VHH binders against L-malyl-CoA/beta-methylmalyl-CoA lyase (citE1). Designs and how they scored, part 12

Target 1, 346 residues: L-malyl-CoA/beta-methylmalyl-CoA lyase (citE1), of Haloarcula marismortui (q5v463)
Amino acid sequence: MTRLCRTFQTAPAAIPNDNSAKFLVSGLTSKGFQAPDWLVPDIEDGTAPSMKDEAVDNIIEHIPDHADDFAGDILPRVEWAYDDANARERGIEQVTRLAEAVGEELDGFVFPKVGRLDDVRDAAGVIADAERDAGLPEGTLEMAIILETAPGRSDLREICQYATDSRLSGLVFGPVDYTAELGGRTLDGERPRWDGLLEALSNETSAADIVAIGGPFDQLFHERAGVTYYNAEGYADQVAYEATIGIDGSWSLHPKQTEQANRIHMPTVEEMERDLHKIESFNEAKREGTGAVVVDGQMVDEATYKNFANTVKTVRAIDETHPAQTEAYYDDDLLARARDVELIFG
Below, E stands for the ipSAE of ESMFold2; O stands for the ipSAE of ESMFold2 at other seeds; V2 stands for 0.75 times the mean of E and O plus 0.25 times the DockQ between their complexes.

## First folded at step 4 (VHH)

Design a12 (from a01 with K101E S105R; framework vhh_7pa5_2; at its last look DockQ between E and O 0.85; V2 from the best seeds 0.00; counts 0 for: pae E 2.5 > 2)
Fold by ESMFold2, look of step 5:
Structure a12 (fold): chain B 346 residues (1-346), chain A 125 residues (1-125)
Amino acid sequence: as target 1 above (346 residues)
Amino acid sequence: QVQLVESGGGMVQPGGSLRLSCAASGFTFSSYEMSWVRRAPGKGPEWVSTISSSGGSTSYADSVKGRFTISRDNAKNTLYLQMNSLKPEDTALYYCARGFETYYRGTLRYGMDVWGQGTQVTVSS
């Protein structure tokens, strides 16, 4: 089945504010196209070092109040680093506390700064231990990791191979920490895009049938003559590029970015019309006993059919999770066809 | 559809007063920080004033402090700018704008994401 993650929205779980859970609650109560597929309550870089305990407390306090109404998945980002045992110990405590207190409402955890495959296995073991201690069935809590270290990049293929029969369901790119670890330079304020990494990420996660997620867009604002305003076009360009090279989802820092990325990652109306037509024509030809099917001058075989079926499966996954989004995005007749069409090959 | 519609502009003599209004629709107005921005002829945009979502906190550009008062009525989804002791330098197209806030890597950052069409204020004899 298609794993849905058009958007990976981090929300600081605590900030220095009279309402320290402000952004966490905003994410948990998001509606419509501002609702992310994955909400990531952020204990790690999104929360100040002095507020990590408060971040965990906020997640425990607020998740039960909102989880039933939140349609997407909830995966907190805990502390971790392959080269920092203290960070790993704090992460273990965070996973343990969260699984015990709200594990039934969570879908998994996100681990930053992972190293080689053995470090990824260690992180997965932390989740397995926490599941057992909390009385949750094995495999209840999934894992995503942030690929942002040289050792992690070096083991990318091995890590994805491990994912094929494990709890690891997604890899997320972290360009800022990756650039810093490699000693990369910013010339005239421009940092590397890391196109080679993104292509490798798309390839290896596709081979493992897991989710690839691009890095955050940190050019959030334009400033002109003392006026600061949202950089909508810059984010849209990055998300479109990610979609073009087969990255499944985009990192979002705010519900406004989530709305843009959710829409850009939807199959277009044109894609839906085209692919439904191909499926429907193929199904009709098979029922009539006709051999190989040619549609618009091109032969449709089982492999080609599966590509068209993936479009429908993606829309169905979005529709099951966020029916308000699909009902707003597609007209009634097109959506009904997507819901009802028989998929002879998956 | 998210909309911001300014009104209340016009011509006024130096020393006079005007009150601008901004009618908001298509979003939960009471959840958003709101701002006024102005653009004088041939010049770039200039921030004028900002008010918090509840109305409890306000801020002003130095050039207007003490003369302008920003306010809001969340029950009516309306933002206001009371402009007193107007000067020829206040001549501009005045926009209301919706705030956009994020917290990233330890920094709380603010910006604006939705704008109205503007209302003209002309201060002249």
Scores: ipSAE 0.416, ipTM 0.705, lowest interface PAE 2.5, mean pLDDT 90
Fold by ESMFold2 at other seeds, look of step 5:
Structure a12 (fold): chain B 346 residues (1-346), chain A 125 residues (1-125)
Amino acid sequence: as target 1 above (346 residues)
Amino acid sequence: QVQLVESGGGMVQPGGSLRLSCAASGFTFSSYEMSWVRRAPGKGPEWVSTISSSGGSTSYADSVKGRFTISRDNAKNTLYLQMNSLKPEDTALYYCARGFETYYRGTLRYGMDVWGQGTQVTVSS
């Protein structure tokens, strides 16, 4: 089962405002379905160049106050670029400072603009050095990368193979920088969806059993006559498409997007009822000594059973991290069955 | 379930007054900016007024300044719009809307994410 990340929510770690940590703190204190699986305090593109040090200071100041109450994972996005040594130097400093000050409260780091496999290995080395210097056990801090460069795309398979036995746990698509690096154009204000990349991302991350996360949906609003409308349908369509092709999670720019993506990535009540019924029927037949089982006119074998089991494992992962969400979404009986059913296969 | 329910609309003569109310439920009302937006027949939406989460700051479209007053009662989870000196051009469906802010790629943006069903205001003789 792939690690839980229905939502990858970036939050600027500093903005030009009297309350520069406003969005960081909003993310850290999120509740209910607005709580992301991964919160990403953003030092990189979400924070102005003149405020990068303040962004790090804000993370150090606010993480200890909230991390124990935050159910998800916290992975800051640091500066990095395969082709910019100064960006890499700043990123190294940011990882080092954060691991020393709040490494026990963090779950890892996100590296943007990675290049080929060697660059990804270098980024992993930065985390390893920072862990050691902070006195953290090896492997405590995980790594995710943003796939948004031509060299990174070219080495996607190799990078995912490397992830199988390393701290690399997730790949995130960055369409803005990817389009720019390929020399792509935005016609009529639209970014390409890059369907071929997304399908390859789903394939290669599945082969490595790591998470794949889609790119941001930045058309947050419809605008008309001085009024802005939240574009709920546009985001929902992108998240549904990502789920259809096997992308595990969706990038969120705001708690409202997080709520939509969290819900879309949950098994429906109907899926749960169906899959639990098939599992329970198989288990009963197995206990009675029946070797093969037909449920609702269909044969259930080990491979088919594992598909039903994946539904239950997904709900259990959400329930363990966010019990308030599963308790609100499923009735008590259905949730109890999901918690308790024996998974003979898978 | 987040809900906004408007009331207080009706027919009124030019120069008359109405007070609109919006009852909010399903969210922490006092944490959000709130707005009134109107839509005249055959036209797009038009922003009318916004009030800060505490009620300490208000703003108005030029077309309604001095005639309309937005207010809120956070203890009752209710938003209000007092409309005085009404004119035929104020005829519209009036919506209560919840606001939110985003910061993305260096730009702070404001938008509205939840809307009521609207209450009709008709100004004619």
Scores: ipSAE 0.411, ipTM 0.674, lowest interface PAE 2.4, mean pLDDT 90
Fold by ESMFold2-Fast, scan of step 4:
Structure a12 (fold): chain B 346 residues (1-346), chain A 125 residues (1-125)
Amino acid sequence: as target 1 above (346 residues)
Amino acid sequence: QVQLVESGGGMVQPGGSLRLSCAASGFTFSSYEMSWVRRAPGKGPEWVSTISSSGGSTSYADSVKGRFTISRDNAKNTLYLQMNSLKPEDTALYYCARGFETYYRGTLRYGMDVWGQGTQVTVSS
């Protein structure tokens, strides 16, 4: 994983409520496993059309109070669309205002509804212009985009290739808008799975060494006998599937989902013990003057060693950003071993 | 480790009163909406009342409105249900439940994720 993004949490920057910044402040102040890796104050689909200006105002007001205590990255989702000039104009204004007022506290921006590669380049240019106008160093603000249009899907490879030498650091799947573009349907409660698209997304982002994030699971609740329950099992199933196909992180709509996805995207205690044992055994064998060992029936050489090292590197990345999470999830001895082990080939 | 522990149930005659308490631990109580839900013998769960995280907003099922009052003490991590003018049909196991609100694409929703073990309320002569 090039960047740490187990969770991409959108938080509406303004809602119709006495405290319109309620979800934004909740996202900024979440603790432990509820703290997202990427917090996304949402001006776009999460915010009512009449409240877009209030959303920008809320971000400017609340981020400075919390940014120093927020361990993850903060990337507002602005308005944009490849086929809507008015949305593009509003997005440009939003990026410009935010970069000027709180650009030193932000890590980047998220652009929805992107088109082909040229539209992605246009979005990157908007950030570059805003950096220059705000007096920020060039390249300090990153970009993530939402893959949710037919032209964006068509240019997926080209967009990811562009990412290798640009501010583009992540691609996020947007199933609702993508399904609408293709005229897709939900039949008898069964939603489109997009397994082929998710595999392609995983492949192209991995080739470019940037993060891939799955789509939102909006079945947050289910009902039985008039009582509404949190759908923990449905979200866990989606996150587990995303992890199995190489998607780096999951979209979350609330700290409760963030807590589940943060845990599921961590190497398990069993994976850590297994891979640390193999690394430690190989390191010991190297000190004894051999280049190969057999551990649990498997020959460990440089290539297989690097696979085990990836588990340790992932834990170290989480530990650097969220030490309270690693300390809560792993026992003291196992975490100390992960922190201290020498990685010869990784 | 999240825990909700209800107390204050018991037997009472019709027209009587009871006050239920729920002690919360293992989470930031002041950050969550809280609810009372009941299950009568032979029936499914029925939502009774909800209170906002600050205590500034409350809602009630029609069957209990005007008779029951939900309240909270965020300093003590405790939820309360004051039950007045109790009726035989109020006989049920009463559960304290933690809930939260979500907002997605213009829709505000509320649901529950953690429940206590319940406290029995029996209204009979």
Scores: ipSAE 0.601, ipTM 0.799, lowest interface PAE 1.5, mean pLDDT 90
ESMFold2 (binder alone), look of step 5: mean pLDDT 84; pTM 0.823

Design a13 (from a01 with K101T T102I S105K; framework vhh_7pa5_2)
Fold by ESMFold2-Fast, scan of step 4:
Structure a13 (fold): chain B 346 residues (1-346), chain A 125 residues (1-125)
Amino acid sequence: as target 1 above (346 residues)
Amino acid sequence: QVQLVESGGGMVQPGGSLRLSCAASGFTFSSYEMSWVRRAPGKGPEWVSTISSSGGSTSYADSVKGRFTISRDNAKNTLYLQMNSLKPEDTALYYCARGFTIYYKGTLRYGMDVWGQGTQVTVSS
């Protein structure tokens, strides 16, 4: 089953500010809809080169204080690049130190700028070595990778096939670095949408039953007469589009974006009512020895049943991790039905 | 429910003073940066001042620098704007606004998402 990841929130693990851990602690302590499914303490591009050691120190200091109260998964983004040996060396050190110090509290690691399948295997090996050296059970630390290089895009299918029987549980799109890798230009403010790449990402991750996450929304604010407004509408539009094409979750840069994406990636009340009705009707027909079932003009067979079951499974996964969110979003009767319904297939 | 309620506006002669207050409720006030923004009739909004969540850092528009002072009391969930040496051009609706900072690609970006109803300040004889 696909892991729960409606939101992939990067939080710079150290910033040039009086409180360098400010955003890390904010991510660890966010409540309600602002609590991300995946918190990503960021050592890589979100943290200045001079502050990377401080970022590691902040993760080691603050994760133990909050891990028991944090409902989601915690996956630091380390340094890495398929074509930069120095970045790879620093990433290996970061994974090794973090696994040794706080590996029991972590759920995995995020590797940026991956190359072809062999580079992904190398990254998985770094985690395996760190688990062994830290005395952690083999396979307890997952891996997510950022799809943001030409060789990584070329091996997308092979990488997702590898994910089926490995620690690789998610692929995240990195549009800024991908555009730079391809030598793409910004002309008159025009930005690439990457619709074709997002469809391919959705297809390959769905085939492998792993998480697909969209890229960060880069139009964070708009300004008028010296006043800067949060672009809530633009972010909501991007997240809705991602959900429409089968992307499982969205990149978030702040609890405000996480709140929006968490809500948009939940099955709506209408979707839940529709899919529960179809499941309940099929279950009743099966108990009474009826053949093929038609509900609201749609034939329900094993394949379509599994599709409706995915809606229920998604709500159950959210409910298990964030019961306050499901209780706020669905009425009591609808949520009880989702909790109690028998899933025959899927 | 998140609410911001401004008070303290009124009529004052040029050179006078006013102190605006903003009462915040429904959120953790001490976790957010706060701003004052004004809008004169028939004109767009103009940013006036911002204060950090702790109160340790403040910034001001050039037009009000040296005359206005922003402050906050996190224990009372209240934001203040002390306005001195008021000018006719300071006449506007003054809005309390909640803001937050996002760090992206090495840059701190600030923006606002919640606004009060505004309090009217009129500077005229």
Scores: ipSAE 0.514, ipTM 0.747, lowest interface PAE 1.9, mean pLDDT 89

Design a21 (from a01 with G111A M112F V114I; framework vhh_7pa5_2)
Fold by ESMFold2-Fast, scan of step 4:
Structure a21 (fold): chain B 346 residues (1-346), chain A 125 residues (1-125)
Amino acid sequence: as target 1 above (346 residues)
Amino acid sequence: QVQLVESGGGMVQPGGSLRLSCAASGFTFSSYEMSWVRRAPGKGPEWVSTISSSGGSTSYADSVKGRFTISRDNAKNTLYLQMNSLKPEDTALYYCARGFKTYYSGTLRYAFDIWGQGTQVTVSS
């Protein structure tokens, strides 16, 4: 993947409380495995309609105080919709204000409820106009979009092909709005799985070498015998399934979800030991002039080598952004090998 | 083991006062916002009050504002609710909860991950 995004954490940029920026600041000052790869200050659905202006003001006030210390990327989710001109106009104003005031500290923007490819191009144009007007270098602000409309799903392939040579770096699945748009129903409390859509999302984003992020898991807590518990098992099951089908990251609504998803999306110690050994053995054999070797009963050639290289690339991306996380998770010698090994293919 | 244990409930006449306590164990109490939530017979849970981790900020439901005071003692890992001018409508099971009210996907929700067993408050003549 071109970008690191194990976790996409939306945090309301303003809440109706004495400290309206509480969740924004909490995200910006998060530590260890609770630090998301992408922090998404939320002006859209996570923030009440009456609080939208305060959300923008809070982002402008607090981002400069924390951006230098925040290791991940910061991408506010602005208002937008392919079929709502008023939401579109508010989104344009939000992008313009944020780019002018804090564009040097931001990494990009998230656009919800996108339509077909032309709507995605329009959103990219909004960012380009804001960069120019703010005096920022062209291409410094990236774009992620939420795949949550029927037109957006119809143009998924075309949108990902456009991403190859554009500022579009990630696609995020929005199951709640997508289900509502299709007239789908949640029966007996169970959410639609959308497995076919997630597999298509994984395929098209992988072909374009951009980030795919799964949908939110809003059943954060469950009750048993009058006691409320964090639903660790439900979220872990969703994140593991996402990882299994090639989704790069997961949407998080809470620091506990961020911690779980960050860990689940990391290669295990066993995976890294295995894949590093295979890479190191192949590199040695290649220096001796052979194109294929057998390591621990498995043939390693150029095709299989690239699969092992993906493990090392993932660890390196995490290490570059969050060295404290990799140092806590992997042994010093194993991490040093991952940092130093030559990747011949991949 | 993470645990919250409430005490101080009982029967009181209208206009009376009660002080609830909540003893916390198994986590770093001083690092968390704490809340009081109540459940009246036949009704869903109603958020009552929240206090910041340092104790420097407090908030209250409109129904109890000016009558109830939330406080904490981080050295003793204890949360308190001082209830004055009690009304029959205050009759409920009162829970100590770790967390705060928040927004999830544009909807107001309560982000409480640990609750106590509750202490009963009955206001009657």
Scores: ipSAE 0.000, ipTM 0.170, lowest interface PAE 15.9, mean pLDDT 86

Design a25 (from a01 with G99D T102V T107K; framework vhh_7pa5_2)
Fold by ESMFold2-Fast, scan of step 4:
Structure a25 (fold): chain B 346 residues (1-346), chain A 125 residues (1-125)
Amino acid sequence: as target 1 above (346 residues)
Amino acid sequence: QVQLVESGGGMVQPGGSLRLSCAASGFTFSSYEMSWVRRAPGKGPEWVSTISSSGGSTSYADSVKGRFTISRDNAKNTLYLQMNSLKPEDTALYYCARDFKVYYSGKLRYGMDVWGQGTQVTVSS
């Protein structure tokens, strides 16, 4: 069962403002294409050290008010680090408090700065202990981790193999902390390209049937004629690249980025029409006793059918969670066909 | 499809008043903080004022504080700037802008992702 995660939106759970929960509430109340698939209330790097207790309090206060109206999944990012015992202790306390108070409304937790496989197992154990203490059914709360350390990268395959029979459902790339961990440098404005890591991430998560999410796009603004503008082009280029190599979703820092990533990660009208036509043609030929057909010069057999079926399955997953998005993007007739078509291999 | 269209500029004598309007379309206006920015001849852009999404909070540049009032009508998707006691130094092209704010790496960062075409305000005797 593939999870829907086109967008991983971090929202600081507390900011130094009269309304410290402002960005958390904004994330919980976003509509249309700005509604993320995964909302990540951020206690870790997005929240100042002095405000981390307030961040936990804000999550406890505001999640119950909005959980019924929020269509996506909610996974707070707690404090953690494989090499920092104090961060680990704070993370344990945060998971424990959140599971007890709002665990029924949460879908899981995100752990940053994980080390090798044993550290990932330790994090999973923290969630298991919190579930037990809160009286939640075992396995109710899932785990996603941020791949952003050298030992974590070294154990990528082992971590994904562990995911096959565990609460680990997603891996997210953290380029800023990973670059810092490796002692990488920014030279003459050039950012490091982690294309090889992203390909490896896509490969290992696909083998384990879990979600892969790209890193945040940190060049949020650019200047033209002395005016600061949102860098929509740069973000779109990154998200498109992630999609081409099989990354399931993108990290977003703002509803505007969430809107772009949600749209780019869904099948185009052209892709849907193409793949749906091939499925319908094959289904008709199958009813007439044919095991394969040629549609528009291409042979459609069981293997190729499954590839076209993935387009329909993706649209159905989006439609189930965000019907307003599918209705805005696709023509009524095309969407109805995608909803109603029989998938004979699946 | 996202558009901001300013109006209400013109020529006025020092001490006069003008009311600028900005009509927004193509997005959920009530979800965004909005700003006014101006550009004087031969100078870079200067931030003038910001209003919260609900209209409950406003802020102003020191140069206009006490003279200008920002407001909004979310039912009409319209932003306003009431300018009183205008001075020659207020002469500029005035832009309506949609705020892009993000909290990243422990800091609040500010930018604008949509700008209008601008409306000219000239204050001269």
Scores: ipSAE 0.013, ipTM 0.409, lowest interface PAE 7.4, mean pLDDT 87

Design a27 (framework vhh_7pa5_2)
Fold by ESMFold2-Fast, scan of step 4:
Structure a27 (fold): chain B 346 residues (1-346), chain A 123 residues (1-123)
Amino acid sequence: as target 1 above (346 residues)
Amino acid sequence: QVQLVESGGGMVQPGGSLRLSCAASGFTFSSYEMSWVRRAPGKGPEWVSTISSSGGSTSYADSVKGRFTISRDNAKNTLYLQMNSLKPEDTALYYCARGFKWYSGLRYGMDVWGQGTQVTVSS
């Protein structure tokens, strides 16, 4: 059972604009398929050093006005680094202030530039201390971390094992900082894909039953015959590849990217109809006392049933958080079947 | 509908200057931060500069800081980029974008609605 996170949308919490909270409020008031599953108000790399206090102030000011109407989860990205004591000190202050002021409205925090397992435990301790000081129940605030350092990559398995009984609910890949950490180079038009790291991330998070999120796609536009437009195909290719290897969600930098990733990460009408038919046929045969079921030439047993049940569980998770999205995408009859079907194994 | 039309590009010698313009229509220009983004042959887009909705704050990529100046005229719905001390590395298609990007490697909230204007710096 994986937590719902098809999209991880970072939004700078303060920008060089007369309305510095503009993108934060835009994210909080997003509608339909442009509403991310996880909204990440960004205090870290998305916000200038001179604006970090304003970013915290904007989060405190605007989240109470919008959190009740925002269906997804809200997790600010605070400052942190395993090798920078000043960044850690600022991050501790940010977590403490946010938990005290708006901790009841927040779902957790995102920590960047984490090191080995002990550094991840330290970050979890910062949240635990802030919960206690703010009078929040233990475990109210979850944690996601960005995998973007060599020590973090080295301890990937240990970190995911720690997640099985902790507040750590997700790992996000940060390719830019990871490439810099390794001394990697951009050779004019060539960027590393990190396919091997993404497969390892998918494997370890799946083994731990936590969320894996891919890295950002920063090629927001392209040119064709002299005309500039949104790079829908490039982003779709990346998201489809992530889904193919078992990555749960995608990092989005723009509402149009959020809309695409939300749709690509949800089961298609064809997948829904196929998997529901198999579940319904097995359920009927089992109630009639038959020992083996063959549907469309395929044997369905407990193991294969659980695989089809994952489709229904995913749709139910989306429907619980974003009923307007499921109602817009699936026919009324198909959605009703997904809502009502009994999952015998699951 | 939102429309951005860039102009002012051309060919210039190293050390020369060019001034780019972007005419905006179809939205309340004075309510949006605006950016310049460029794309060199065979490379991805690179953020160049951003200006706040009033023009009160500006930011620049390190590669152009001290050489380029972004400005706007809200009465004319026009964005400008004054480019001084041009280098061969500045050769690119320059795009006007509604929205902002202030740090490397991450873009957010940019809608790009133009064909761009070519700047070529050659000796």
Scores: ipSAE 0.000, ipTM 0.175, lowest interface PAE 17.1, mean pLDDT 85

Design a28 (framework vhh_7pa5_2)
Fold by ESMFold2-Fast, scan of step 4:
Structure a28 (fold): chain B 346 residues (1-346), chain A 123 residues (1-123)
Amino acid sequence: as target 1 above (346 residues)
Amino acid sequence: QVQLVESGGGMVQPGGSLRLSCAASGFTFSSYEMSWVRRAPGKGPEWVSTISSSGGSTSYADSVKGRFTISRDNAKNTLYLQMNSLKPEDTALYYCARGFKTYSGLRYGMDVWGQGTQVTVSS
């Protein structure tokens, strides 16, 4: 994929607390596996209506102090809705203020509740106008959108086709609003999983070479024998399923979720060793003039080679942004091999 | 071929301490995240702690945070769990596992388990 996004962490930009920016600052100062690839300071649904101006003020105040030290991308989620003119007006003001004050430190914006393609074009236009007004170079601010409306789902293919030559770099699934839009129900605590939508999202974003991100998992804690535990197994189940169907990253609501998703979306040591061995063996055979080889009983040809190369490319992308994570996860020899191996195809 | 052998368990009074060890063989120990998982009588497995391949990053279950310390010696292929301020609810069979807990029943993250070492905290 075009951009690294194993984790999409929303953090309320203002909360009703003595330190209203505490979650924003926590995200900006996160380290190791708790550092998200995309930090999303949230002005929209994660922030109370009365706190939204304070959320903008907090972003303006705190981002300049931390942006240079934060390895990932920073994309505030502004207010928006395809069917709410008041939300759109507030979102336009938020984008304008943020681009003017801290646009040089930001990587883009996240727009929720988008409608059909024309609404996505409108959102892109808001960013373009803000860039020009702030004196930023054209195209410096990216856009991600949340797929969470029936019109947005209807235009999924058209939106992803638009993304191939635009500032739109990612699509994020919003199951709660989407379920409500369709009149879906929570029965006995079970929510619909939308597996068919996730497959479609994976397909269309992969065709466009942009990032696909799964929906949030809000069951952060569970009780066993009278003790409250972090719900590691529930979140891991969702993230593993997302990875299995080609979703690039996961929405996280808490540093513990970010840590898990960052690790699950990394190739395992076993995958790295397997795929590096196959690449190295094929490269050797190619130097000796053979076109296809059998390695450990498996045929390796140009097509299968590209699949193994994807493992190496993923590790290299993580290593470029978060070398502390790759150095902590892989041994020195394995990581050196991944860094140095020649990729003949792909 | 691939083996994990735990040791260091035993009976201890509440407030006491124990140090568990896990000897790894048959694989490149320094390339894997390692975890401690426990199983109390009549309960399913509960993840306790994970340490990164280099030892630079650690994580703990909330129930043991501040009391237990995970560490490793890659030169000796050995994983450790220092358990302080032990409580009766810490009574369990403790397993060394390759990988980290990612799924109920330890699917998707942990592929090799040791035989376990029994820890009993009672008066």
Scores: ipSAE 0.000, ipTM 0.110, lowest interface PAE 21.6, mean pLDDT 85

